# Ledger of designs, part 3: VHH binders against RNA 2',3'-cyclic phosphodiesterase

Target 1, 188 residues: RNA 2',3'-cyclic phosphodiesterase, of Aquifex aeolicus (o66967)
Amino acid sequence: MKVVRAFVGFFTSKSINEVAERIKKEVDLKIMGKWVEPQNVHMTLQFLGDITEAQAIEVIKNLQEISKKNIPFRIKYKGLGVFPDVKRPRVLWIGVSEGANKLTNLAKEVARLNAKKGIIPKNSKNFVPHVTICRIKSYDRKTLNELLRKYRTVEFGEDEVNKIALISSTLTSVGPIYTVVEEFYLGG

## First folded at step 12 (VHH)

Design u01 (from t04 with K97R)
Fold by ESMFold2, look of step 19:
Structure u01 (fold): chain B 188 residues (1-188), chain A 122 residues (1-122)
Amino acid sequence: as target 1 above (188 residues)
Amino acid sequence: QVQLQESGGGLVQAGGSLRLSCAASGFTFSTYAMAWYRQAPGKEREFVALISSGDSTYYADSVKGRFTISRDNAKNTVYLQMNSLKPEDTAVYYCAREYLDWSGPDYYFDYWGQGTQVTVSS
C-alpha cells in the first residue's frame, strides 16, 4: 500500500524564517548540524508519520471541519529551547509565548479528530509549541548554554495563525521537500 | 523497508560484561543518529545511550562510565558495550533510529527494533 510521510501544520512568516541562518552564523561552527532553510521553517501541530492515501483523505476532512470552527489568532515567538533536554540537546527550537495555549488547543483538536479515525499521533503526550531550527550533530556545551541564556527573554517575531495544512515530506539527497497537500483558512 | 535487529543479549552475572549489536538495513545508516533504550518489567522505556551521525555520544546518568555506544558505518551496525553490569540493568534493550527530517512537533524516533533481553543475576 502507498504511503506518504506527513504532518499537520503551517509555514512561518518571514519574520522568523531566517532566524536559523542568523543563529547558525552567530555560533560560528560551535553548533553543527542540519540547520533549517528559510523555506522549510514551520510549526508542526501533529506529526503523522507514514499514512496511507485513505488516511490522508480523513485528515483533510478533519482539517476542514476544524478550520470552520476556529478563527485566526496571533502568536509571538520567544526564546530558544532544546529537546529532549540540555544534557542531550538533539533539537534546537524557537518557542512561543503569546498564543501558546491556542496552539495547544488547536493541536489537541487535530489529534482528537484524527484519533477517531484511527490516526494516532507520533508525537509525545505533551504538545510543546515550537519551531525547529537545527538538528544537532555536535556542539560546544558552553556555547549552547550561553545561547539559551542569552535568548531566554528575546522575542523573534510573530505570526497570525490563519490557516492549517496537511503537508507531506519527501527526503531527497539535498534535504526534505515539503509539499502542501491541502490547506484551509480559519474562520470558515 | 527500514529494519533494525538487535542481538547479543543474554544472562550474565553481576559485574560481568555483554556487547549488544544492532544491524540496520533499508536506509542510509551513516546519516542517522542511533540510540539504545531499555524497558524493565513494569517500567516505561528509558533512554540508555545515543551516538550521532557526527559520532558525538550521550549517556543516561545511570550507565555513564559503564556503557559505551559505538558505530561501524561500513557494517551498518551500532553497538552497546556494557561493563560492570548490575541487576538493575536487567531489561529488554531496543535499538532506535533518531528522526532526521525537520518535520515533527518534538524529539522523535521513527523506527525501533524488536529488542533483546539482558538479564543480570546477582
Scores: ipSAE 0.489, ipTM 0.783, lowest interface PAE 2.4, mean pLDDT 89
Fold by OpenDDE, fold request of step 16:
Parts: C-alpha cells; structure tokens; sequence
Structure u01 (fold): chain B 188 residues (1-188), chain A 122 residues (1-122)
C-alpha cells in the first residue's frame, strides 16, 4: 500500500530563519548537528508518520473543518530550549510565549479529530509549541548551557498563524523535501 | 528496556554477499522506522539505509542497487542484504531505531546496537 510520511503544521516566517542562522554562527562548531534548512523551518502541530492516501484524505477533511472554526492569531517567539533535556540534547528549538495556548488548542483539535478517524500521532508526547532549528549530534556542554541561559527571556519576533496544512516529507541525500499536500486558511 | 542486537557480519571476498540481521525488543517494533549505519576505521559513522514503519526505503548513494533493507514485524527484525560487496564497505554495521519526539518528520535515530563487523577483502 502506498504511504506518505506527513505532519500537520505550518511554515514559519523568514525572520525565524534569520534567528536560526544567528544562533548557528554564535555557537559555531561548539554545537554540531543538522541545522534545519531555511525553507523547511516549520511548526509541527501533529506528526503523523506514514499514512495512507485514505488517511490523508481524512486528515485534509479534518483540517478543513478546523480552519473554518478558527481565526488567525499572533504568536511570539521567545527563548531557546532542547529535547529531551540538557543532559542528552537531541533537538534545539525556539520557544513560544504569547499565543502558545492558542497553538495548543489548535493542536488538540487536530489530534482529536484525527483520533476519531483512527489516525494517531507518531509520537506519544503532548504538544509543545516550538520551532526546531537544529538536530544536535555533538555539543559543548558549557556552550549549550550558556546559550540557553542567554536567550531564556529573549524575544525573537512574531508570526501570524493564518493557515494550517498537511505536509509530506520526502527524504533525499541532501535532506528532507517538504511538500504541502493541502492547506487551509484560518477563518475560511 | 529497548534492545537491538546485530548479527550476520563476517569476512567475505569482494563481489560476495552478506545478510545482516537486527533483532529488536522492548518496544512496539512495527511502529518505528529502523536504520542501518556503518563506521569504518578512522571515519565517522555514516548512514546506509532506512525502512519506515510503512516499509518505505531509502539508501545512501554508495550502496544503491547493491544493498536492500527489509523488515519482518512478526519477528521484530530488520535485515540488510548486501550484494556486490566492495572493500570500501568494510566497517562495523550498526542497527538503530527511530527517535520519536515533539519535533516532527525528520529522521533521527538512536538506541544503537553493539554493531557487527563486516570485512570485505580485495
């Protein structure tokens, strides 16, 4: 059966790319990893993994319903964090302060409607508003700790969340290619 | 406890074939992507192949057409069929499981096995 690796979310503004690039330059070789390509920077509302075409259709229907019931809203980016923890960091991300509750509610609605169709997330974790900027391979502990402290309360700008999409991921030798399968503007 | 155990490595002549196996336990195997990596002496660990939970496959350019990754969910095992082996394929081969977190669709692997040595003589 044909499947597609997919997630629900939206791409962030170019300003976030600039922040990511600044952070990358700042830490230099002291934090090594796969930095997210500018065109791939995104917010994930739900990671679905491999889904069938039939499932994709159901997800699309759910997103359409959600988009009609929600209006655009603003979010503020603030702080840096890591997953799963500072002792064994795997992911470096930019956090969200204002608008985090609205994102969370949106993610919950996506999860709820998909679950009704037997579509469950790939991970078992609760939604955490974040924008991944680097998959960490190696790091200097002191540098990482200083980085996280330095940017704990720093704001990185704002985005308007005005659409949600089903996005597919195709792996290539140079990294993943994300393709919008279907997108819907909030507010219809 | 998550466990990965590689087997099937050994010495083989150039042009020969070898089939590696990785037995997994301690997690729901069928829901995870699995991957093979290899590390040659003095080199960094490099990606070889992966198979998703939906049986989609991807290969490094250096092994395309020669290696085949597959899985048997009933046996909690992932395989790597290696044909037309070359001396440059000599390495310790590692099995890895997908790391699932909050971030999304990018493949990231951890929970490495102990590895199995593959040596290809010229």
Amino acid sequence: as target 1 above (188 residues)
Amino acid sequence: QVQLQESGGGLVQAGGSLRLSCAASGFTFSTYAMAWYRQAPGKEREFVALISSGDSTYYADSVKGRFTISRDNAKNTVYLQMNSLKPEDTAVYYCAREYLDWSGPDYYFDYWGQGTQVTVSS
Scores: ipSAE 0.493, ipTM 0.758, lowest interface PAE 1.2, mean pLDDT 93
Fold by ESMFold2, fold request of step 16:
Structure u01 (fold): chain B 188 residues (1-188), chain A 122 residues (1-122)
Amino acid sequence: as target 1 above (188 residues)
Amino acid sequence: QVQLQESGGGLVQAGGSLRLSCAASGFTFSTYAMAWYRQAPGKEREFVALISSGDSTYYADSVKGRFTISRDNAKNTVYLQMNSLKPEDTAVYYCAREYLDWSGPDYYFDYWGQGTQVTVSS
């Protein structure tokens, strides 16, 4: 039985997909790790982990239903943050100001419908709207603190959230490749 | 304390077989993906094989058909069965654990073993 590593979400527009490259250059190797390539920059509404083909079919049905019940909305990208916290930063991310509540509601709806089909990902965390730009392996504390302070209120751009997708991730010798399995436009 | 301890390495002739083991402790083993990486002298560490928490497997092209990754959740152990070994498989082999707390669609590994040497002679 084949499984795939998958998530529900969408890829970002050009408004922020280059931010990781700009920040990487700015920190000049003082924050090292896996910086997200522009083509891989995305918003995750629910990380599913490994799912079977049967589970993927159920998720797709749920996304179609959700897309009919939601209209497009704007989000604004603002600030940099880290997970889990500034004392042990593992993930560097871009936050959301406008539209964060609508993203949260959309993520809750996705999780609710998938849970009704028994699709409940292991070790999921409460949803926090964010776009990952680096998975940190090592960092200079002063550089990171200054970066977070500098960008805390900076607006990076905006997107219209007008579709949701089931996206699979396959690991290759070059790195992960993300494939849109199925997508649905909001508003029907 | 999370620990990963590799074993089973050694010297083997080309065409031979070895079985590597990685004993894990300090975490709930069954919920994590596990991987094997290797590092030849003077080279970067490279991916070899991965087994997900759901037992799905993935292999580097260079080892497909020759290596098999497996896991025993009751023993908290991941294995790498290495058949048809070649001199270019000579490396230190490392066991790694997936980083779940902030996992995304990409695999990220946060704990590594000390490694076990595999040497394949002609």
Scores: ipSAE 0.040, ipTM 0.463, lowest interface PAE 5.7, mean pLDDT 86
Fold by ESMFold2, look of step 14:
Structure u01 (fold): chain B 188 residues (1-188), chain A 122 residues (1-122)
Amino acid sequence: as target 1 above (188 residues)
Amino acid sequence: QVQLQESGGGLVQAGGSLRLSCAASGFTFSTYAMAWYRQAPGKEREFVALISSGDSTYYADSVKGRFTISRDNAKNTVYLQMNSLKPEDTAVYYCAREYLDWSGPDYYFDYWGQGTQVTVSS
């Protein structure tokens, strides 16, 4: 049976993609790793892992239902953070201030409907709204600490959450390729 | 500490078979995807195969149908069965552990083994 690695989410606007590029330039190679290419910068609402074609069809039906029940809303991007923590910084990300609760509720609804259809990802964790910009391989501790402190309260901009999608990820020799399988505009 | 140790490499004639093993320790093996990569002289390290924590498998096109990745969670070991070997399969083979990303769609790897040499001669 064919499976694909997929997630539910959306791609960010160009303005946030430019913030990621500015931060990469600012750290000037003192934070090394896989910096997310601008076209791949995204918000994940639920990572599904490997799903079958039948499961993907059910997810798509659920997203269509969710899109009808929800109205577009704004989010504000604020601050930088790391996962899992500052002692083991593996992922550098942009946070969300305004609209974080709406994103969380949307993610919970996605997970609830998918669970109703038996689609419960194994590695499901508490949802934290964020936009990954770098998967860290190595870093200068002083540079990272200064970066996190500098941006702790900085607002980077806004985005309108007006669509949700099922997106597949294909691993290639040069990195991931994301493909929108199906997307729906929020309309209420 | 996280440790990955490959074994099973060696010299083999074209058309032959080898089975690589990667013994893992220092983490909860069953929750991580594991992968094999290889690196031939003068080339970048390239993807060979991946097995998810849920036993789903993915292969590079160049090895599909010839290589099989598997895992034994009770033994904390991932395997690569390599059949119908070709001289182009000659490389150092590396075992790698997935780096978990909370937003999550991509496989990235944060620990690598020392590698095991596979040499396929005509």
Scores: ipSAE 0.015, ipTM 0.382, lowest interface PAE 6.2, mean pLDDT 86
Fold by OpenDDE, look of step 14:
Structure u01 (fold): chain B 188 residues (1-188), chain A 122 residues (1-122)
Amino acid sequence: as target 1 above (188 residues)
Amino acid sequence: QVQLQESGGGLVQAGGSLRLSCAASGFTFSTYAMAWYRQAPGKEREFVALISSGDSTYYADSVKGRFTISRDNAKNTVYLQMNSLKPEDTAVYYCAREYLDWSGPDYYFDYWGQGTQVTVSS
């Protein structure tokens, strides 16, 4: 059976990429990892994993429904965080302040509708609005802690969330390639 | 605690075959993607193959058509069938577990085995 690795989300603006690059330069080699390529920076509303073509169709239908019922909204990026925690950080991300609740509601709607169709990702966790910028391989603890403290209340600009998409993920020798399978404008 | 243990490595002539195994424990194996990496002398560790929790497979271009990754969830084991081996396949082969967070795996690995040596003679 043919399956596709996919998630629901949207790509962020170039401004957030600039922030990520600035952070990368700032920490220099004290935080080593795989920094997300500019073209791959995105917000994930729901990771789906491997889904069948039939499931993909259902997801697309759900997204279409959601997009019709929701209007565009703005989000503000603020602060840095890590997953799972500062003691064993694996992911460095940019947080969201304003608009976080709207994102959360959107993510919940996506999850709910998909679940109704029997599409339930494995290892599902509660949605946390964030933009991953680095997969951490090694780090200086002091540097990381200082980084997180420094930027705790710093705003990194804003985006308009005006569309959602089913996006496929394909691993290549140079990293993942994301492809929009189908996208829908909110309020459309 | 999470543990990964590779086995099946050894010396083989060019054109030969080997089957690597990676025994996993300490986590719900069936829900994780597993990967094989390798590191040749003087080279950086490189991706070889990945199998998702849904049995989707990905391969490095250098091994496509020759290597096959598979898994047995009942045995908590991931395999790497290596056929038509070449001297350039000589490396320490590592098993890895993909990291999961709320946004799901993204080809990042947080646990690794100790590796198994594969040597292909010309």
Scores: ipSAE 0.524, ipTM 0.779, lowest interface PAE 1.2, mean pLDDT 93
Fold by OpenDDE, fold request of step 16:
Structure u01 (fold): chain B 188 residues (1-188), chain A 122 residues (1-122)
Amino acid sequence: as target 1 above (188 residues)
Amino acid sequence: QVQLQESGGGLVQAGGSLRLSCAASGFTFSTYAMAWYRQAPGKEREFVALISSGDSTYYADSVKGRFTISRDNAKNTVYLQMNSLKPEDTAVYYCAREYLDWSGPDYYFDYWGQGTQVTVSS
């Protein structure tokens, strides 16, 4: 059975790329990691993992339904965070302030409809609106804490969420290649 | 072709020690984080330890202070030194290569070894 690794989400604006570059430059070698490629910056609404082609079709149908029932909205990026925590950080991300509730509702709707079709990702966690910008390999604790504190209330711009997509991931030795399988504009 | 091969498992008495090895090939070992997982009978596979390409280490609470993960990039090998072993440590131990992704969970691994059995008798 053919499977595809996929997630539901949307690609963010170029402004986030600039923020990531700025942060990278600022922390220099005190936080080492793989930084997100400009073309790969995105918001994940639901990570699906490996799904079958049949499941992908169902997800697409669900996204189409969701897109017809939702209108575009704005989100504001604010603050930095880490997963899972500051003591063992693995992921550095940019947060969302305004529009976070709308994103959350959208993510929940995606998850709900997929679940109705028996599509339930493994190791599913509660949705946290974020944009991953770095996979941390090593870090200076003081630097990380200062970074998070410094940018706690800093805004990084805005995006309009006007479409959602099923996106496939092809894993390569140099990083993932994301391909839009199907996308839908909010509002029809 | 990426390959991971665990070794060093066996039977040991409680309080004893074992050192597991995972020999890697088919990729630039030094640039990847490596992890150890274990799966006991009737239980889900669980995280044990991870070592990043920058030698940062992380441990499950259940093994912290007893297990040590390390790596030798010259030998393309990751190790798990297990001290003060307990019967509850009995499991098949797997090594895994981390794949860095932007959409997935905190930890994702694209290759796994076949596993090595560790049995701790009381």
Scores: ipSAE 0.431, ipTM 0.764, lowest interface PAE 1.0, mean pLDDT 93

